VH-VL binders against q9vpl3. Designs and how they scored, part 22

Target 1, 224 residues: q9vpl3
Amino acid sequence: RGKINIQRPKAPHYERARVVAVTQPKYPELPKAKSCFKTRAERTQQQQENPYNEIIAREVRNWLDHSRLVAFFHLSSITADDIFRVRVQLHKQNLHLKSYGSKIIEQAVKNTRYEAIVPLFHSNHCIVFSPDPEKTAALLRIVRRVPQMVLLGGIVEETMLSRNQLVAYAQMPGLHAVQAQLVQTLSQAPGHLIQQLQAHQNSFVQVLDVHAKNQMNEETPKST

## First folded at step 1 (VH-VL)

Design c12 (framework fv_fezakinumab)
Fold by ESMFold2-Fast, scan of step 1:
Structure c12 (fold): chain C 224 residues (1-224), chain A 121 residues (1-121), chain B 111 residues (1-111)
Amino acid sequence: as target 1 above (224 residues)
Amino acid sequence: QVQLVQSGAEVKKPGASVKVSCKASGYTFTGYYMHWVRQAPGQGLEWVGWINPNSGGTFYAQKFRGRVTMTRDTSISTAYMELSRLRSDDTAVYYCARDSEFLEWPYFDYWGRGTLVTVSS
Amino acid sequence: QAVLTQPPSVSGAPGQRVTISCTGSSSNIGAGYDVHWYQQLPGTAPKLLIYGNSNRPSGVPDRFSGSKSGTSASLAITGLQAEDEADYYCQSYDSSLSGYVFGGGTQLTVL
């Protein structure tokens, strides 16, 4: 009863804070310039071209280069606590939510194959990274509950995908079950049932065509 | 175990407001979103909105925006739904329901027993 | 009106198999969103029956199963029993509405 030294009233909060520390990126400390000797234009240019901004830009390039799944989102007003819950859920699926300034992202992707995505960063944004492209479906399921995050598109296996293409990609893991059901139904009752199923078969062919076309654009070949 | 205990039945006149409560127990209240779903007599289920008990953040179905307000009190693990400018067609059983354990599969895993709100003259 | 379409009623004899359909569109089930099912016994709150298209919570008998194909989902009940008489609701998410959507409900009658 008199054990005030063994106090863990914040045990749940401590675990939560530890998870945040694990999931959030660590940024290097930036030195503050002595601006009283600089013009406003010089101070602005120095801030934008600061050598430490290149360190953060290299961090962004590292995430892009080592992630097989990158998803870009427009981010509406959201509280720190709400984004924390999303970040924790994403981290459980090896999905890493990052937020960087637009100028740093532009600096990170210039002279790279990712330059085409620069226009996506002109608005309020966040990015989700993962080494595992199979997590695309999990990502979309989690983000469904976050109306403040609007999917703009992404990169899967180094291939640029629109929102619709990324959604189609997410549906791929269920294909074998659908094929089994179609084969079973086709073998039981010809005629009207076959006609109805052909519409579904054509839809799945379209999804496969989109996926195959995207895979052909990848520079690092991958087989099934 | 997980329990959601709702406030008792209410009878209101058109134009009034009603505030329904949902007291949670058996789990970490701030760890799960709380949803509100209503069901008019003899009709189906209709989603009203959710609240994040940790942050107080809310999101409402378009039909209820401007009339519904969801709040919570973390000290007593209780969520509230207030619906204003009541109409006769707001007569329904209002349920609170806990969001799923896994955000990637958002479903309602535990439900309160419901609060009947009757709007009549 | 419900966003997801279910038949208003279905019936079967004890021991038989029944299926309840849930039809959506390209903005919900067709967009890849999971379908969940709830059982509502007369005078009670809904109870989770199936989640994530085909998964059962620990207390739900294996005679209940779910499936999803294209823009539709189905709940199958085998070995019908009198206690299965209830309303059944499907639920998903709709991207165009940015909200959770339910089926209109199906009343199951057991002879």
Scores: ipSAE 0.005, ipTM 0.439, lowest interface PAE 13.5, mean pLDDT 75
Fold by OpenDDE, second read of step 2:
Structure c12 (fold): chain C 224 residues (1-224), chain A 121 residues (1-121), chain B 111 residues (1-111)
Amino acid sequence: as target 1 above (224 residues)
Amino acid sequence: QVQLVQSGAEVKKPGASVKVSCKASGYTFTGYYMHWVRQAPGQGLEWVGWINPNSGGTFYAQKFRGRVTMTRDTSISTAYMELSRLRSDDTAVYYCARDSEFLEWPYFDYWGRGTLVTVSS
Amino acid sequence: QAVLTQPPSVSGAPGQRVTISCTGSSSNIGAGYDVHWYQQLPGTAPKLLIYGNSNRPSGVPDRFSGSKSGTSASLAITGLQAEDEADYYCQSYDSSLSGYVFGGGTQLTVL
């Protein structure tokens, strides 16, 4: 006699389930007492945009507009003390650590060129701002020591970069070094081109000379 | 050069309304918040509120809520402040001031010359 | 009453150093909001003198300096000149009021 597991009643046979579903008294949904609890939607609508949020949103926009380096981080179980320590370290490098609510960020970037960053802001996050894109390497060096800060991506020189791209950027030689390399490469190019052009010309001249000599030899009548 | 040109002096009776204008030039009007600050004769500066010229959003100091209305006309780069139900204590020079776009908390970087509003019986 | 407290008046002789204090609370200066300073010459509109606690706009002489510590800020004027006679106002933001706040103003007299 199979012990009827009272705790996990076997799903009734499909037909029985149908009968039960049809015979279940449709209790008139008690008029959902307008739960005095304003629906989240109603609460959100009545959330009069806290003037304070507008001010903060403006601040965020200002940081975005005046920063040449912006890095976005997820925060995983970081303590206030840890944040403070990181903030101090970053500040010494003229890196500014800020934390804003997701709603504030959304408000700040709405209808702006920065709107694409909204999906980066899910749970706990922070942003690092800098006027100096050369500080990217310094930023990454500091953050590597903070496992609670996870790099999501960033903006460098008005270009949005993925995490990997940002890391790659930090490893690149400075703009000046790249420029110097470019100049060197460009300076070498004409020399090679000239050599190649000269080589072709010389070859052509040689071929013509040979042809001319052959023609002259054919025109010399064998005086017998 | 940034210039804020305000309307002329006004004399009003108690209970009346006054509307002061501030025409902005030399910069993108919709790019900066506009503030209003007043100063009673011989007294200090008092912040009245701000308007976002781009969205038209406003925020007023608690003291002025219900009596002040800030508007803008973007076509002519002009901000307006209207104060209703005027009282004698509303007698003041009213300044429009541009909000800074600094990385820090905003300050007022440019000021109009002010508009004297006199409320006298 | 002004949210930020300033002395009503300060005076100094030409060439001297004067300091104007601006005392706030935990809801404004103490909350980390920046302090800005304005100069108002007699019969004129206020002019930005110091922004961001200690920064001078273009055209402001280096004899003007600002500082902030704790819940207070200070404006220092060195080498006092006759032209410095004016009213000086500190300004910040107050979180409790959700608004911009000014000091009561300080009248500087050059004796």
Scores: ipSAE 0.007, ipTM 0.498, lowest interface PAE 9.6, mean pLDDT 83

Design c13 (framework fv_fezakinumab)
Fold by ESMFold2-Fast, scan of step 1:
Structure c13 (fold): chain C 224 residues (1-224), chain A 120 residues (1-120), chain B 111 residues (1-111)
Amino acid sequence: as target 1 above (224 residues)
Amino acid sequence: QVQLVQSGAEVKKPGASVKVSCKASGYTFTGYYMHWVRQAPGQGLEWVGWINPNSGGTFYAQKFRGRVTMTRDTSISTAYMELSRLRSDDTAVYYCARDIYGDEGWFDPWGRGTLVTVSS
Amino acid sequence: QAVLTQPPSVSGAPGQRVTISCTGSSSNIGAGYDVHWYQQLPGTAPKLLIYGNSNRPSGVPDRFSGSKSGTSASLAITGLQAEDEADYYCQSYDSSLSGYVFGGGTQLTVL
């Protein structure tokens, strides 16, 4: 199946990253996404006062259009220093960690093939973009050390993948892996894919609960 | 040269607690996760947990939750592991080992180990 | 019990080749997490031998090589020498445990 080569623009990865990067400073007066973590109230207030919602939504669409790898994560509380170090490690692998309000995500993907991802963003979230799908393994190895970030699913070569499919893709080499994953995804109804992604959120709740109980039992001082 | 120097051997009674130290040198202490791994006499390696020396954040293997506490002191580049309510089967050599933060998850270097003996 | 399965022992003659297997599951090696190998000489701390499935740190001879396929990994030692007699451990990460896992260890005897 040659659809992957037909669907994918032939432009070098560095050209896409360069074009997207150049657009970053267009609205310097607005707070730039420095962290994945934002409360619901903060995101709602931000959108009500933001005169550039369309510009930000367009930025999200540009990231989606120019990235051959997109991964969605649930994000729990994390310090600014910890997320900064994660971002630096990701950047070394040409992986770009972004955080956007749920309403901006809704506007960006409205009436597109990716509208099905909107339910993933009703909780705290962040997204990792890359022009290079071969970096999926590097991405998963980096986030493995960040228990606050839980993989929900992703998009590889414009094909939506569940968590398990994305993890399986990471261990498979090159073009053969992408073709196999595409075939599997094409055999799934949208309802089945959404159910798998939601099941990952339920699994995450269990993992987070265990982790939270573990952290509470640990005698670690907290600054109140 | 990168080096991890651990505290000396300890003998404890059941029910007591032990605190093992691991002093790092030759690298940026806050740049790398520190793991604790134990090995009972004649047995294999068992992962206990990790600490992020930068944030103080920790994560422990389920078997040790509620009994282990990991801390660090960045002013002296030292990590600590305290294990409470000791049992005879906690007798083991306890190793600290450096891991690269956010990278592949391999352990290098390892400290030389601290033997903790739990006996009546 | 160890999460990753290794044979408890393996033996070979000087100059021969031996392989040590490390078998995992869909939540660790099968999930795409890298496998690392450690060598432990009697009375010493473990030493990193192979990282990231197949990479050697400086100071490790090219007689040692690693590979990974599906849910399993292998350590190959060619040109066996007496000083290779040691315990060998594989290590990976397990997503269901959210933690690091080791193999049970393999004792290599050079006959």
Scores: ipSAE 0.000, ipTM 0.436, lowest interface PAE 13.8, mean pLDDT 75

Design c14 (framework fv_fezakinumab)
Fold by ESMFold2-Fast, scan of step 1:
Structure c14 (fold): chain C 224 residues (1-224), chain A 122 residues (1-122), chain B 111 residues (1-111)
Amino acid sequence: as target 1 above (224 residues)
Amino acid sequence: QVQLVQSGAEVKKPGASVKVSCKASGYTFTGYYMHWVRQAPGQGLEWVGWINPNSGGTFYAQKFRGRVTMTRDTSISTAYMELSRLRSDDTAVYYCATEDLYSSSWDYFDYWGRGTLVTVSS
Amino acid sequence: QAVLTQPPSVSGAPGQRVTISCTGSSSNIGAGYDVHWYQQLPGTAPKLLIYGNSNRPSGVPDRFSGSKSGTSASLAITGLQAEDEADYYCQSYDSSLSGYVFGGGTQLTVL
């Protein structure tokens, strides 16, 4: 800055200069209170409304009630684009890939014959629904290209099946006239089925671990 | 419009490794699986494996597990196949080929590269 | 060692019909997996000729048709032309191998 104005009256000029100097950051500033509104707004945005959860739970129950084929999968790390491509391929076969939170699944199946499936959804998961049980073979053919999706088991014609039972069902052509009887023959009591599904989960985890190691080795070769 | 341009012919000694490239253009590189298929001179076609360019996930034919590695570089739309511990019976033309996941049918190869001849001789 | 069985050669005169067979097993064609066909002209890469048992890609003439029954499939070529002289390969998927399988190839000679 560089000029002093001698012609301006001294009192107004010097008083204004003093006011400007006093308001500079070089002098103590008044302390400000911390805001609490951000924390409240952030918490509100993170919370889910109970009525919304009830509506989605009703949708899940409707899918379960109207689907003759339901398959449960463990879902490992997969890109949004890859899962979208899988969803598109499944839609061509009237297979509907959906993912719901474990709390919503629990709410949907509570007090139903399907309550036993809740433990399957404590980790990352997805479900495939179809009104057509004949699409089981198509489902398994598509999923074999998606190593990130590991079959845990399913429900066919209201009967819970382990992974091995579902694979066996898919490989039996020409038995459509006796599908209900075939499903009954392959099925086991719910208590025993849950133990088998858990055992198969352990086998699937082993397969997934081997696959993950292979993927890791292939993506990061020891050539460096 | 779709083109798969493969790297040039290679001559290798037994026990060496070879890395073949396949540069894709004319389609969304991450939208199709890339397969590798080989053909020995005067012989038939043999599937080696596939890579999902989007995830980097791979799956290999049992015969080649432990000897083959497939990778990709999405920034240049290029897939690679590296085959190690080469033997004379690995002499073949190696093709890259795409699989359309959105087709009404599955498990077929819609576009093929022109092939890379790999000769393994002492 | 091809998994699918094809005749090693087939021949026909111009204008005639020839059929190339492809025989599989219960783990591939018999399991319901689709059969696809590729044409390979001398010194070129294979070209998709038929996919999904009977579908033709754009640019493939109506003279080429495919069919599937039980554990076998067939490629039919009608109105044979000199430019059809090539190797033909069938291909499917095999559930027991968890992989893609080819036939041994059929060399078509146009007399």
Scores: ipSAE 0.007, ipTM 0.482, lowest interface PAE 9.7, mean pLDDT 77

Design c15 (framework fv_fezakinumab)
Fold by ESMFold2-Fast, scan of step 1:
Structure c15 (fold): chain C 224 residues (1-224), chain A 122 residues (1-122), chain B 111 residues (1-111)
Amino acid sequence: as target 1 above (224 residues)
Amino acid sequence: QVQLVQSGAEVKKPGASVKVSCKASGYTFTGYYMHWVRQAPGQGLEWVGWINPNSGGTFYAQKFRGRVTMTRDTSISTAYMELSRLRSDDTAVYYCARGYDSELFGDAFDIWGRGTLVTVSS
Amino acid sequence: QAVLTQPPSVSGAPGQRVTISCTGSSSNIGAGYDVHWYQQLPGTAPKLLIYGNSNRPSGVPDRFSGSKSGTSASLAITGLQAEDEADYYCQSYDSSLSGYVFGGGTQLTVL
């Protein structure tokens, strides 16, 4: 126990990602390779028509559609080993760190309600997805210790939130409790709409049963 | 008893390097991040960086990148901060402090060393 | 330059109340990061006085309290005593700098 009466969370230990050297060190020089020269038009067309990009863009759309929490980050230079450690920590909380090129993000969100996020991805970036919006606080606790990841904003329950709004959402511990209580109250005392829907379902089942019985009884019709 | 014990005062020439030590006792050294904070004479507090004693991972404030290196030795529960290419405006008391993250948004510094005065003079 | 803004000095008489402000921006306090407060007596290391906006460590009198609203935080000291004469610093985290930031410090004089 420390001298300060501060509670230590029982959550798993999170290892901070290591930062890459800020000044360029002596890197192993790659063998000088003669690059294949392509015209600017060919490179541009290859980027626009690349089927790989469309496949990955569909994957991104799928993540956006099936995640109730999406957070956008600027990503500073970080080694593959360091980002892997962060990814593992996030995964333990059902948070999925993904990195996609700006062109892929643009393709994924064009003509969707999320098109407004495109300007956020003009620099190096990454995205965290989760089906569980209650993990927003856990996400921010983990990334606070990863200075290479700077929060830009996010989407919670299909609602676009600025960086400040997302941080505020994470700090409202009573909000999810209030939501849980509201759900419990609704489940204990269903409203008129819920009762009406259940009545319709019961009536539908009864109609099917009656119809089936009537058809069976018609096999011995009454003679006139 | 929870305590951070720092090395003694240093006097250095401009252009030299200084290495300050901070020995932790009374708690699990690898369980908490170690921060370094400096204070020039008559001035305020300035954050330098942190080290994770468990992994050896570090992060430095932009002002000090390229000049500061933080390391640790887990066998003796000691953290080190080395500042190179010293200038006269690096004259300051350098503190080590334990980072505490109790579900908080941003570490608090709950235990501080007594500080190491580094004087840079010609 | 200090990122968080504090008044350079504040003064009060014994038994009175003083407040020390700490003004940040949308990238730190306004982004929802916690504010911590430190007391520094002359010639000593800083001591954690308030953590997580409003919590007191064991051994800190209830005369000290903290609050946060919007982009700012405040430290309130009631029942001023001579031993409260010290420098006070606020501290938070800044997402645009990806680092920890301090206020410029406030010298409290007990008259």
Scores: ipSAE 0.006, ipTM 0.470, lowest interface PAE 10.6, mean pLDDT 77

Design c16 (framework fv_fezakinumab)
Fold by ESMFold2-Fast, scan of step 1:
Structure c16 (fold): chain C 224 residues (1-224), chain A 121 residues (1-121), chain B 111 residues (1-111)
Amino acid sequence: as target 1 above (224 residues)
Amino acid sequence: QVQLVQSGAEVKKPGASVKVSCKASGYTFTGYYMHWVRQAPGQGLEWVGWINPNSGGTFYAQKFRGRVTMTRDTSISTAYMELSRLRSDDTAVYYCARDTEYYGSGSFDYWGRGTLVTVSS
Amino acid sequence: QAVLTQPPSVSGAPGQRVTISCTGSSSNIGAGYDVHWYQQLPGTAPKLLIYGNSNRPSGVPDRFSGSKSGTSASLAITGLQAEDEADYYCQSYDSSLSGYVFGGGTQLTVL
């Protein structure tokens, strides 16, 4: 069908510098505006009209439109060097790790079937994209070694899946008939699925925090 | 303590149907896929299919499609496998087994004790 | 016959090392699918012995180990004990059959 494959972004720092330089605004002076107040609508409109956000939001929409696998993660504190190493490992499997601000995600999915995911991204997050849903198992193997990344759920073949559903999908190899049947079996209404994804995120993060705290306390024997 | 308790042995005539049950305890029943595996007397293991207890979704090995139906009842944490149009070569011990969750490994970590189904005239 | 090929029997003396091979094809082990191993004692259900090529479940002694290379996998048992007498099965997934597949089984005899 001649579709455009996943768009590869430029290097983050280089592209960001270019975008800032190109989109530097020239602000016209409004004649005789004596009010110091901005309404909530005016503030929201200024945010939506930011040229930088719109450019990046279009990039996100392009990733969503051309990816058959999208996985959502909560991202705990991680060094730039460590995340770069994870990104390289994922890239070798045609898995593309991206981080976007919540407002950019909101703008990207507004008026789309994925609008319901917006609340999921109010915490620190990152997203992995791939044109190949068969890479779900490889993704989970790599991320297992990165405790700072906690799987929340994902989208496979345009179907939203919870964490447990995505793990189950990963356990079945990438045969079209088997995968299509599994995706249909696991699919749920977006509202119900978002509740499950958010509940799993909160519960799993809390469990990890308790476990890390208990392990740290136990590892400090405080022996003389 | 994870336990899978299967129904008792069955003797059926050719052409009949058999329904084997597997009652799960010691874990969240809806959190794990359930597989069915059979073993003819003195022979090896053969995979039949799986059921997702959460959704009720199923997938069957090609050999059994059209003859096997897997169901579950979440109120009693029980999975069922029904095999129809039985033949003498369906004589086997039928096991239920739980799928592991951590990866796309597809390994079966806990097994029921098995249900012997004998098909004879 | 079984999709994965195992030797029908293997034997060793107490304290020795034995290996059980599991040979597949490009549609299963060769396609990168993991290999799992099960131990079946006479009259009992199979027990998971090795998962994900080389990982041991809790309670499995470290003298059991697994490996995978190309289209084949191997189960190694060191320090053989009488209690190891059992049938051993390898298992993987086959993309051409769209299903899980088992080896024919290997009977281990401890001399």
Scores: ipSAE 0.000, ipTM 0.424, lowest interface PAE 15.3, mean pLDDT 76

Design c17 (framework fv_fezakinumab)
Fold by ESMFold2-Fast, scan of step 1:
Structure c17 (fold): chain C 224 residues (1-224), chain A 123 residues (1-123), chain B 111 residues (1-111)
Amino acid sequence: as target 1 above (224 residues)
Amino acid sequence: QVQLVQSGAEVKKPGASVKVSCKASGYTFTGYYMHWVRQAPGQGLEWVGWINPNSGGTFYAQKFRGRVTMTRDTSISTAYMELSRLRSDDTAVYYCARELDYYDSTGWYFDLWGRGTLVTVSS
Amino acid sequence: QAVLTQPPSVSGAPGQRVTISCTGSSSNIGAGYDVHWYQQLPGTAPKLLIYGNSNRPSGVPDRFSGSKSGTSASLAITGLQAEDEADYYCQSYDSSLSGYVFGGGTQLTVL
C-alpha cells in the first residue's frame, strides 16, 4: 500500500546461511568424465519449487512496501568485519543493510512496479532500507567512507531516483511534507530514469576496473 | 591533550623503503580514520591514503597503489605508513592527520595533524 | 598537478580584504562535496581554518570566512594582519578518484 507500518517484517538472518554452510558435506573429488547434466526444464523446476526463496522474496516485498527510503549499491570486495561495522553504524541511524541473491530480488519484484530494478543486481550488490527518508543524508555520509559500496540509485517515497537525484535529495531540507514535494520535483519518467541508472552502471564499471587495476600491483597484497 | 606524535626524520637511498609512525594520544584511537598527507619541499599538499584503525581497512590514492602500505597497532595507539621503491621525488614531509566528519557535511576534513616526518631520498 | 585550482599567490596591505579562490570540477565541488580550508605557517603543519564550506573551528578569528558556489569556493580574509601571512590550501573529495583532493596552495603576502 505504501503506508509505513511499525510492524515491518525482519530481513532474513544471515546466520542461517552460515549454519547451512558449516554443515555442508565436503566434496573431496568429482570426476570430470562422470558428470551429470540436468535438463534446463529440471533446473528451472527446482528453482521455482524452492520454498526458501519464496519466503525470503515475500520478506523483501514487505521491506520495499514499508520503507520510504531504499538505496541500491554495487558492492566490491570487502571483508566480513568491515561490512559488519558498516551495518552497525547504519543500524544506529535506523538504516538496515540487507544482502539478497539476484534470484530472490527478481522473485520479489516480478510483476510489480519495481521490476525495472532487476538489471541493477546482475553484479554484487546490497540494499539499504529505512522507514525514514530524512536519513538519506546520514546514509550517504556513512557510505562515502566505504569505497567498496557504490550508489546506483534508490526509491524515496515510492519514486525511483537516479544516483544524482538521490544525492540532490540528500542536500535539501528534511521535512516530511517538503520531502514528498521535492521527490516529485526530482522524479523522471520511468524510461528516462532507467536510462540514467543504466548509464551510471556503465560509468561505475569503468571506475571499478580502474580501481582494481590500481590496487592490484606487485607491491601490494593481491586483493581487489 | 589531544595529539599525534610522529617518528623522526629519515634519509634513504633510491629503491629503499621507509616506515613512518604516528602515535595518537588524548582520544579514542579506533574512533577516527587516520590519513597520510605528504608535502614535497616548496610544494603543496598531496593525499596518500587512509586507514581505519578499528578494522585495519585501508584505501590508497591511485598514484601510490603498489608502493604504500598502511597498518596500525591498537595496543599502542600507533599508525604506520610504509612507502617502498623510493624515488628522489618521494622526498617530502609526511603528515598523519585525524579525519573528523561533520554530521551535516558532504565531505570530510582533517582537524588534528602530526608535526610531520621529513623523508629525504638521495644517492 | 593539484586537482583543485588556486592562485599561486595573493597580496594585500594590513586592514584590507583579500579573497582566495578554489576551482574544482563536476566530480568534486560541482558534485556537492564540501570545501575545507587549511592555514600553514612556515615550518609548521597545516591547521584547520574552515570546514564544511563556511564553519570556523574554535580559536579561528571571525576575520576568516568561507563560501561555495557551483564548482568553486572562496576564502575571504578581512582586516588583514601580518600574522595572516601563510600558505592556504583548499580541500574537498573527488568521486571519480574516490579520494581526498587538495588545491595547489596560495601564498598570502602582507605588504
Scores: ipSAE 0.007, ipTM 0.469, lowest interface PAE 11.2, mean pLDDT 77

